VH-VL binders against q0aze0. Designs and how they scored, part 94

Target 1, 268 residues: q0aze0
Amino acid sequence: MKIILVNNRFKENTEKKAQEIAGQLSALNVEVIIDNGLDEPYAGTVDFIMVLGGDGTMLRAARRYGQRAIPVLGVNMGTVGFLSNIEINELAEYLPLILREEYSLEARMMLEVAVFQQQSLLTRVFCLNELLLRSNSPRMLSFALEISGQKLEPYRGDGLIVSTTTGSTAYSLSAGGPIADPQLDAFIVTPVASHIINKRPLVVSPEREISLHLLEEREAIIGIDGQIKMDFGAENRVLIKRAPHPLLMVNLKAKPFFTSIDRSLQRQ

## First folded at step 4 (VH-VL)

Design f21 (framework fv_bermekimab)
Fold by ESMFold2-Fast, scan of step 4:
Structure f21 (fold): chain C 268 residues (1-268), chain A 124 residues (1-124), chain B 107 residues (1-107)
Amino acid sequence: as target 1 above (268 residues)
Amino acid sequence: QVQLVESGGGVVQPGRSLRLSCTASGFTFSSYGVHWVRQAPGKGLEWVAAISYDGSNKYYAESVKGRFTISRDNSKNILFLQMDSLRLEDTAVYYCARGTLYYGEGSFYYMDVWGQGTLVTFSS
Amino acid sequence: DIQMTQSPSSVSASVGDRVTITCRASQGISSWLAWYQQKPGKAPKLLIYAASSLQSGVPSRFSGSGSGSDFTLTISSLQPEDFATYYCQQANSFPLTFGGGTKVEHK
């Protein structure tokens, strides 16, 4: 068995903890590859991915490995989030189930984001939560939104979020988007500080293609999962569609989405 | 081993031109955005220019805009900086640096691999 | 352009000391900040990216913190090889800008 350990470099001693866990797994005849995010993703065949950290580390793992149809387990290292399933102090208890492949999988849709300059593809990335288009200055953006060939009236405001259902509790929620069941496949399109009073969040089929481009030269950025940032100008276009494969998330422990979000909202 | 090696520096007269090169080895050059950063003697680091992985996007510091041109040849793993209308204030060690892919392809705002630099200086 | 201000410009320290360097951006840059180490006559080396993420191969005594406009680099127990000049760099937008540098020198 070959496992990738994806570690969280935003916490103290995370690299040391990853090495400790790798040693424990090696003692159980498991081949371990450590991915701290600094090198290219491991290109070889692996059986399982263990993410050591919070939601941010899971988002990185999903971008790097989510399209390979490999089971991914989120192991929390302190800060509780929506994407982890077990705590680090529970790992020893659940490890026999992992090694015997005695767990269920939950499929979570992902976005495929392609950024163009004219007709040339500049980059293509996958993400689990959302794409954010936003102004990088105090000036309002003017931009075009097209959904499956249907051109909407121009948007004016600070930006727009195109989110998966998993991402409904991230930036989309802060911008006034709905909370969505992550087992449902849909795009959630949420305006950011729109100057048009009736621009509301849209919930659309995941089979649709969404495109965005600026109507005026402005300083803007495209953000992916709050982790990737790209400059976006009037010469650029972004195309968003459902990624070919969902992220396969491992369930070892009951952590129901609805009770988790309900408790989170009571604290806000 | 991942490596960047600069060349082309030397002594030049004000108002003349100079072309710097940076040769990459040990990694897939065509997958990375790359930067030029300079450092005047006894002074701090100053970012000069950057070019995206495929050469389609180019960025310049205001102090060099219109005088310097960044380009790359992905088939030969070489980065270039064409420096026109050189001024005394362009005196510096010029480093090439690889943009990092920690945040995905096309995102290259951090610099994880650096060359040893090439000195550009002036005579009278 | 985003201006990056470092303080202090120099600090005198002994092996084993805790050293703290600060960096301030003229506008909000979220967590888009890197720290570099440069030894005399050598190229810079990336220590920290995204304000707090430690680069591979960098000792755990280096740590970064901060968000928005105010950032800190800390060396918890200074070693002989750590006497160098340190630079912050904003990664929010082009043009990229560096701080003026902080020289960590022998007491």
Scores: ipSAE 0.005, ipTM 0.417, lowest interface PAE 11.5, mean pLDDT 86

Design f22 (framework fv_bermekimab)
Fold by ESMFold2-Fast, scan of step 4:
Structure f22 (fold): chain C 268 residues (1-268), chain A 124 residues (1-124), chain B 107 residues (1-107)
Amino acid sequence: as target 1 above (268 residues)
Amino acid sequence: QVQLVESGGGVVQPGRSLRLSCTASGFTFSSYGVHWVRQAPGKGLEWVAAISYDGSNKYYAESVKGRFTISRDNSKNILFLQMDSLRLEDTAVYYCARDLIEYSSSFRYGMDVWGQGTLVTFSS
Amino acid sequence: DIQMTQSPSSVSASVGDRVTITCRASQGISSWLAWYQQKPGKAPKLLIYAASSLQSGVPSRFSGSGSGSDFTLTISSLQPEDFATYYCQQANSFPLTFGGGTKVEHK
């Protein structure tokens, strides 16, 4: 069995804990690869991915490994979030089930984001939560949104979010988007501080293609899961579609989505 | 264009040998485990054998163990199935299929790319 | 060997119907189950992997559920191109084994 431990190098306690867990797994004849974000993703065969940390670390793991259809377990290390299934102090209890593969899997859709310069592909990235188009200055953007070739009336505002249902509780929620059942596959399209007051969030079939481009030259950026940022100008176009593979999330413990979101909303 | 193309099937007599080939194109063959799956006329699918992406691990169905040998040549993008001591019960269309996950040796996710199949049958 | 029992062996349905196919493993296989569609004279096509994950390019009307020993493939609203034979396949242990197939045919 080969496991990747994904952790955050900038948190010393997390790195020490990853080494400790790697030692425990090695004692059980499990080969361990540690991914602390410094190097390129491990290119070899792996059976399981264990993410030590919060939602941010899970987003990085999904971006790096999500298209390989490998089981991914979120292990919380004191960070509040929606993508963890068990707590670090529960790991020893659940480890035998992990090694015997006695767990269920929950598929979470991902986005494929392709950024073009005119007709040339500039980059292609995957993400679990969302793509954010935003102004990088106090000036509003003017941009075009197309859904499966259907051209909508121009948008004016600070930007737009195209989110998965998993991402419905991330930036999309902060911008006024709906809370979506992560069992649903859908794009959620949420305007950011739109000047046009009748622009509402849209819930769109995941089989559709969404494209965005600027109608005027402005300082703008594309953000991916809040972790990757790219300059975006009038010569650029972004195409968003459902990624070929979903992220396979390990479910060891009953953790109903609606109970978790209800508690989170009451704290706000 | 991602594809697998089988060849080598035909009419054979019991006790003889036959070698099937499967040529891959449009993807990095050396990164994927591959399978042989057969289907007797009018019947269901039966898994036959699999080989890991680097050729280090080979697996067989009990019905063919000791008679069939799976191998691959990553430099030529070819998968082989050497079939010895053929029996009437080996009559089937033989498919080669690519394992879903690149660089995986677990074979847990299913097979996403299939060839068109090659028929192995027997004359009386 | 793990035996995979599919039911029903055939089902007669009309376009627009909800079709449910069940697969039962003789022992626990976690979530290591795939579903395939096979049309006459053609190779199988992967629909679902890891019990519930939809393969890229497969319409959303197909869904899979279950874990352990009992699994279900559902077609929410049958289309003309869905008349085919469907197979489940366990990948928990070698040898890999397929179910006997379920033929979805016109009513």
Scores: ipSAE 0.000, ipTM 0.522, lowest interface PAE 13.0, mean pLDDT 88

Design f23 (framework fv_bermekimab)
Fold by ESMFold2-Fast, scan of step 4:
Structure f23 (fold): chain C 268 residues (1-268), chain A 124 residues (1-124), chain B 107 residues (1-107)
Amino acid sequence: as target 1 above (268 residues)
Amino acid sequence: QVQLVESGGGVVQPGRSLRLSCTASGFTFSSYGVHWVRQAPGKGLEWVAAISYDGSNKYYAESVKGRFTISRDNSKNILFLQMDSLRLEDTAVYYCAKSPLYYGSGDYWYFDLWGQGTLVTFSS
Amino acid sequence: DIQMTQSPSSVSASVGDRVTITCRASQGISSWLAWYQQKPGKAPKLLIYAASSLQSGVPSRFSGSGSGSDFTLTISSLQPEDFATYYCQQANSFPLTFGGGTKVEHK
């Protein structure tokens, strides 16, 4: 068996903990690859991915490995998050189940984001939460939104978010989007500070294709899961589709979504 | 000193109940999974039940499932085994045992610390 | 359940002998296997974990080997204090299961 350990080397003690866990797994005849985010993603076949850290580390792991249909387990190391399943001090208890493949999988949809300049593909990236289009200056944007070839009336405002249901509690929530059951497959399209009174969040089929482009020359950015930032100008177009494969998240213990989000909203 | 001490064993009649206790000292009890393992007179070891460090997960051998209940009180460093509907085949010395944290030893669900055991027998 | 079959049930040996005890799992358990020593009237004592790792404080004459479904405990030069019953235990999955035990007796 081969396992990738994903960690964030810049968080206190995570590299030491990853090496410790890797040594323990090696003693059980498990091959371990450590991914601290600095090298290219491991290209070989692996059986399991263990993410050591918070939600940010899980988002990075999903981007790097989420399309490979490999089980991914989030192991929390300190800060409570929504994408981890167990705590680090529970790992020893669950490790035999992991090695025996005795766990359930929860499929979470992902976005495929393709950015073009004119007719040329600049980049293709996958993400778990959302794509954000936002102005990079105090000026509002004017932009076109098309859903499966249907051209909506122009948007005017600070931007737009296209989110998965998993991402409904991330930036989309902050912009006034709905809270969605992550078991559902859907795109949530949430405007950011729209100047048009009747622009509301949209919930659309995940089979739809969504495209965005600027109608006026403005400095804008697109952000992906809050981790990738790219300049976006009037020569650019972005196309968003459902990714070919969902992220396969490992469930070793119950983590009730609705009570967790309810508790989080009371703290705000 | 690091130790586990069982109590609560005794002579019981079939169909009755007993509650065993195991008191931990010398280590951070709340950080470890703990187990009950029994041994019938002159026979081998049989795992009975386990409880995770925080009490959220409990496991039982099929022979005791539905009759025995494992629980813990982390504020008092005590592990319990409530034994209901006792049968003659439950006659054994009951040991309390601790599993190590995986970080230090590289394995799990073996027993690196044991109590001295408490005997459960039946009147005949 | 994973059934653990231990052999032999007993072995007669003299001080200085090499003693081997085997344990077979009914399905693959990787290296999730521990060995225990039990003396009459006492609780078991952990000797070997993860099939081959020696527990701290245990003499080096004890060693473990194997992976998957076949495992061996070896005592390279039996000492007077080693006459005891030995048990293997799989730590792969619940329910946890022990072998039937091997009694090491005086010849």
Scores: ipSAE 0.000, ipTM 0.371, lowest interface PAE 21.6, mean pLDDT 85

Design f24 (framework fv_bermekimab)
Fold by ESMFold2-Fast, scan of step 4:
Structure f24 (fold): chain C 268 residues (1-268), chain A 123 residues (1-123), chain B 107 residues (1-107)
Amino acid sequence: as target 1 above (268 residues)
Amino acid sequence: QVQLVESGGGVVQPGRSLRLSCTASGFTFSSYGVHWVRQAPGKGLEWVAAISYDGSNKYYAESVKGRFTISRDNSKNILFLQMDSLRLEDTAVYYCARDYVTYYDKSGFGDYWGQGTLVTFSS
Amino acid sequence: DIQMTQSPSSVSASVGDRVTITCRASQGISSWLAWYQQKPGKAPKLLIYAASSLQSGVPSRFSGSGSGSDFTLTISSLQPEDFATYYCQQANSFPLTFGGGTKVEHK
């Protein structure tokens, strides 16, 4: 068995724990590849991905490995996140189940983001939560939104979020989007500080293709899962569609989504 | 217009505490991560601390870990730096800087800066 | 920590000159580098982010290049208002670190 162990290089205790866990797995004849974000994603075949850290570390793992149809387990190191399934102090208890492949998988949709300059494809990126289009200056944006070839009235404001249902509790929530059941496949399109009072969040079919481009010369940024930033100008266009493969999340114990989000919102 | 105004600097004795504030206006403060950066007299820039847009993640330079605490009050558009166990080497102008991107907790570029507040020591 | 080595520490130049400042990271930082301008008694001003992206409102005579470990800031035709100290800064990982600065002075 070959396992990728993904950790957060910015936290010293997660690096130490990753090395400890790698040693334990190696003693059980498991080959371990450690991914702390410094190198390119591991290119070989692997059987399982274990993510040590919070939601941010899981988002990175999903971008790097989510399209490979490999089971991904989130292991929380302290603060409970939405994308982890077990706590680090529970790992020893669940490790035999992992090695015997005694778990279920939950599929989570991902976005495919393609950025064009005129008719040339510049990049293709996958993500679990969302794409954010945002002004990179004090000036608001004027931009066009097309859904499956249908041109909507121009948007004016600070930006727009195109989110998966998993991402409904991330940026989209902060911008006024709905909380969505992550078992559903749908795009959530949420305006950011729209100048037009009647612009509402939209929930659309995951079979739709969403296109964005600027209508006037402005500095803007595209953000992916809050981790990747790309310049976006009037000569650029972005196309968003459902990624070919969902992220396969390991389910070792029940984690009720709705009660978890309800408790998190009580402090807001 | 985007403005950041630091306050709370002054003359302090070694071993004492001081709290700096940075008041933000002209933008949605709750959407941006913010940084503290200092500059000792005649020296270069040194990054001190950062806090994510929602306050959930905090980062510190090794030289201040355990002594300084960064925090924010999004309802009042204020960033704080609580400085405990102050040492002579903490003498500097302290700048508040806004991160150039919204909602990103692992950012690092300051697009707008305050004018700074001076922290110095007696004798 | 990632060490940022900036060179030269100072450069003497005249209006109209091409000025080049270099910055070297102790490890790979991809394109996560910014350049700042600081005038005496003033706060730093962001000129370039992500190694080569020009900040809004910054004159086009400023440009940045490089990736990985070696980076360059170029001022194509120095103007009177450009006499200042320039700093590079890596944003690849925390703690964030700055170069030692380059002072651009009158000849």
Scores: ipSAE 0.000, ipTM 0.418, lowest interface PAE 14.3, mean pLDDT 86

Design f25 (framework fv_bermekimab)
Fold by ESMFold2-Fast, scan of step 4:
Structure f25 (fold): chain C 268 residues (1-268), chain A 124 residues (1-124), chain B 107 residues (1-107)
Amino acid sequence: as target 1 above (268 residues)
Amino acid sequence: QVQLVESGGGVVQPGRSLRLSCTASGFTFSSYGVHWVRQAPGKGLEWVAAISYDGSNKYYAESVKGRFTISRDNSKNILFLQMDSLRLEDTAVYYCAKDQFIYGSGTLRGMDVWGQGTLVTFSS
Amino acid sequence: DIQMTQSPSSVSASVGDRVTITCRASQGISSWLAWYQQKPGKAPKLLIYAASSLQSGVPSRFSGSGSGSDFTLTISSLQPEDFATYYCQQANSFPLTFGGGTKVEHK
């Protein structure tokens, strides 16, 4: 068996814990590859990915490995997030189940984001939560949204979010988007501070293609999962579609999504 | 409707190579992992190899590791098995089979759709 | 590799009989076990997955049970179309492995 341990490259404590866990796994005849984010993603075949950290580390692991159809387990190293399944102090008791593959998988859709300059593909990235288009200056944006060849009336405002259902509780929520069951596949298209009355969030089929481009030259950015930032100008176009493959999240114990989010919202 | 059709089997001499193909129709091929399973005359089923839905992960039985290569072309809905350094022990009907669930869902690796098989034999 | 030991290798039965086939894994595989039926000259057909879940379209006379290392396929009342060879297959880890098969034949 070969496992990738993904840790937070900027957190010293996770490096030491990753080495400790790697030693435990090696003693059980498991090959371990440590991914601290400094190197390119491991290119070989692996059987399992263990993410040591919070939601941010899971989002990075999803971008690097989510398209490979490998089970990914979130192991929380501190305060529990939405994407972790077990706590670090529970790992020893669950490790035998991991090695015997005694767990269920939850498929979580991902976005494929392709950014073009004219006809040239500049970059293609995958993400678990969302793409955010926003102004990088005090001026509002004017931009075009097209859904599977259907051109909507122009948008005017601070931006737009295209989210997965997993991302419904991230930036989309703050912009007024709905809370979605992460077991559903859908795009959630949420305007950010629209100046046009009745530009509402849209919930659309994951089979749709969504494209965005600016109608006026403005300083704008494309944000991916709150972690990647790319400049976006009138010469650019972005195409968003459902990624070919979902992230396969390991479920070792029940984590109640709706009660967790309800409690979080009541504290705001 | 949903079907897999193998081809490429035949009579071969020891040490030579054969490439088997399996053409999929009636389902979204790119969403499923697929397998090669063989059966020697009068013997039981032996799992040979598997490839994930996107081709990024490949698995082999120890008996064929280093000699056989599994691959797929999702644009053409075709699964391949490149068989090098063939031995008499490789004599079998070779079946291709589809994972039961999309995206390689966990440990539920039952195979729900099978081809009719293609026979690989040796002259002598 | 996980070795799957299937017993018996063959059983002689008559229509209406209860037939029980056993499969033992060399290590724990939880409930990750599938059962297949194969008729002469035909490809295998999936009957049971996850040890006890009946595949769509399979008659209710077929049932699976077991967890860990010991598993059983039961045919409650054998029908003429059930004379075939049956295989278990562990789905716990790669490489996937099959049992040796059990031939259910006429007395």
Scores: ipSAE 0.000, ipTM 0.389, lowest interface PAE 18.3, mean pLDDT 85

Design f26 (framework fv_bermekimab)
Fold by ESMFold2-Fast, scan of step 4:
Structure f26 (fold): chain C 268 residues (1-268), chain A 124 residues (1-124), chain B 107 residues (1-107)
Amino acid sequence: as target 1 above (268 residues)
Amino acid sequence: QVQLVESGGGVVQPGRSLRLSCTASGFTFSSYGVHWVRQAPGKGLEWVAAISYDGSNKYYAESVKGRFTISRDNSKNILFLQMDSLRLEDTAVYYCARETWLYTSGHYYGMDVWGQGTLVTFSS
Amino acid sequence: DIQMTQSPSSVSASVGDRVTITCRASQGISSWLAWYQQKPGKAPKLLIYAASSLQSGVPSRFSGSGSGSDFTLTISSLQPEDFATYYCQQANSFPLTFGGGTKVEHK
């Protein structure tokens, strides 16, 4: 059995903890590859991915490995979030189940983001939460949104978010988007500080293609899961589709999504 | 317009406490990790502290650990630095700065938006 | 803690000159290095992140290179507005650390 152990290099003692866990797994005849984010993703075949950290570490793991259809387990290292399934102090209890492959999988849709310069593909990336288009200057953006070839009225404002249902509790929520059951597959399109009265978030089929481009030359960026940043100008176009494979999240312990989000939203 | 504005600096006596604030506007504050960086008069930049986007992780430079406390109020878009047991060596302009990427759990590229700074100095 | 050593501490240059600033980390930091520009009385401005990625809005005369422990910032043709102090900063691990700075001044 071969496991990739993904850790967060900035979290206190995460590399030390990752090596402790790698030693425990090695003692059980498991080959371990450690991914701390510094090198290219491991290119070989693996059976399981264990992510040690918070939501940010899981987002990186999803981008690097999510399209390989390999089980991914989020192990919380003290950062509360929505993408971990068990706590680090519970790992020893659940490890036998992992090694015997006694767990269920929850499929989480991902976005495929393709950025074009005119008609040439510049890059293609995958993400679990969202793509953000935002202004990188004091000037508001004017941009076009197309959904499956249907041209909507121009958007004017600070930006737009195209989110998965998993991402509905991330940036989209902060921008006024709806909370979505992550078991549903859908795109959530949420305006950021729109200057047009009554611009509403849209919930659309994951089979649709969403495209964005600027209508005026402005300084803008696109951000992907808060981890990739790209300059975006009037000669650029971005195409967003459902990724070919969902992220396969390991479910070892029941985690009630709605009570978790309800607690998170309580005000003082 | 994206901006950070510091306040709370001033002239203090050694051993006293002071709280700095940094107000964010023009972006979704709750999505970004934020930092305090200081600069003593005529000296270079020194990183002081950081807090993750959700407030769950806090980091400190060794020189301020145990004396300074970083916190944030995402409902009000405000970052704080509580400075206790102030020393002459803490004399500096204090800047708040936003991380380049959203939602990072320590995946850090740089700081792309900075405030104007607030001066902390001492009288005798 | 990772120590960042910048050289030179200062350089005198004329408009049109190529200016190179070097930054050395006391241990490997992969490509996790940022460069900042600071003018007197003002906050720093991010120029480059991830060792070689140019920040949006920064002129193309600025470029960064290097990986591991040795990094350089190059200004290919110095402009009047480029006289400033430049800082490198490692983004590999906490605590974050800055280089000592390089002052680019008129000569």
Scores: ipSAE 0.000, ipTM 0.391, lowest interface PAE 18.4, mean pLDDT 86

Design f27 (framework fv_bermekimab)
Fold by ESMFold2-Fast, scan of step 4:
Structure f27 (fold): chain C 268 residues (1-268), chain A 124 residues (1-124), chain B 107 residues (1-107)
Amino acid sequence: as target 1 above (268 residues)
Amino acid sequence: QVQLVESGGGVVQPGRSLRLSCTASGFTFSSYGVHWVRQAPGKGLEWVAAISYDGSNKYYAESVKGRFTISRDNSKNILFLQMDSLRLEDTAVYYCAKDRYVWGSTLYYGMDVWGQGTLVTFSS
Amino acid sequence: DIQMTQSPSSVSASVGDRVTITCRASQGISSWLAWYQQKPGKAPKLLIYAASSLQSGVPSRFSGSGSGSDFTLTISSLQPEDFATYYCQQANSFPLTFGGGTKVEHK
């Protein structure tokens, strides 16, 4: 059995815990690869991915490994989040179940994002929560949104979010988007500070292809899961599709989505 | 350099068929939707047909629907217009033109690259 | 089909003049309108797309405005090379349709 431990090197406590866990797994004849985010993703075959940290660390793990159809377990350290299944102090209790594959999997859709400059592909990335298009200046953007070749009325405002259902509780929520059951596959398209009163969030089929480009030369940024940032100009186009594979999230402990989100909203 | 070159025009008899070709170079042809636009002598521009980047969607002006067929060969970077049941009213210079934006959209935003045109005319 | 009507059909102007050309759609086309310039014996050249976005390489004296069904192309200070025929084209829905053209000619 080979396991990748994903942690955040810049959090001292997660690095120490990763080493402790790696030692315990090695003692059980499990091969361990540690990914602290600074190196290229591990290229070899693995059986399981264990993410030590908060939602941010899980988003990075999903981007790096989510398309490999390998079980991914979120282990929370410190701040409560939506993407972790168990707490670090529970890991010892659940480790035998992990090694015996005594758990269920929940599939979470991902986005495939392709960014072009003129006719050239600049980058292709996968993400779990969302793509954000936003202005990088005090000027509002003017941009075109196409859904499966249908051109919507031009958007004018600070930007747009294209989110998965998992991402519905992330930036899309703060921008006025709906809360979506993460077991559903759908894109959620949420305007950011639109200057047009009738621009509403859209919930569309995951079979749709979504395209964005600027209508005027403006300084804009594309953000992916709040972790990747790249410049976006009028010569750029972004294409968004459902990724070929969902992220396979490990369920060892019942963590009811609706009661969790209800508590979060009550505290707002 | 980005270029489109039309060929296949000439003098034809009414009721006959003619096939126009448009050869693309200097860009990834398979990534763009392309159009046929015609212009009768001394008249304005008339859009004729368009085909999506992958050939899955085809569009026609009402005046040519059922008589003309647009197609493309992405392996050879060639656009075609098969013109059947030709009429005197089809007399025009035929331009091929590339859409401004790359693949993914089946709708068009404007035609940024045009060929020089090929003349289709009729003998008496 | 969406009918595109341009006015005027011709305009006489001198170098340095401000020239305005209008285009009216028979139904709403949002901002999905392009403007083209055509010189005698030449293929058309794209000037403006999405009603107001200037195509790269086109001089800043050209500008477009409007939305819905009424659109305007403006040349702020006419240059000798601007004497040409100008066409609007709706890009809202198929079939695509052009306006009848506006010839900008020497006074």
Scores: ipSAE 0.006, ipTM 0.489, lowest interface PAE 10.8, mean pLDDT 87

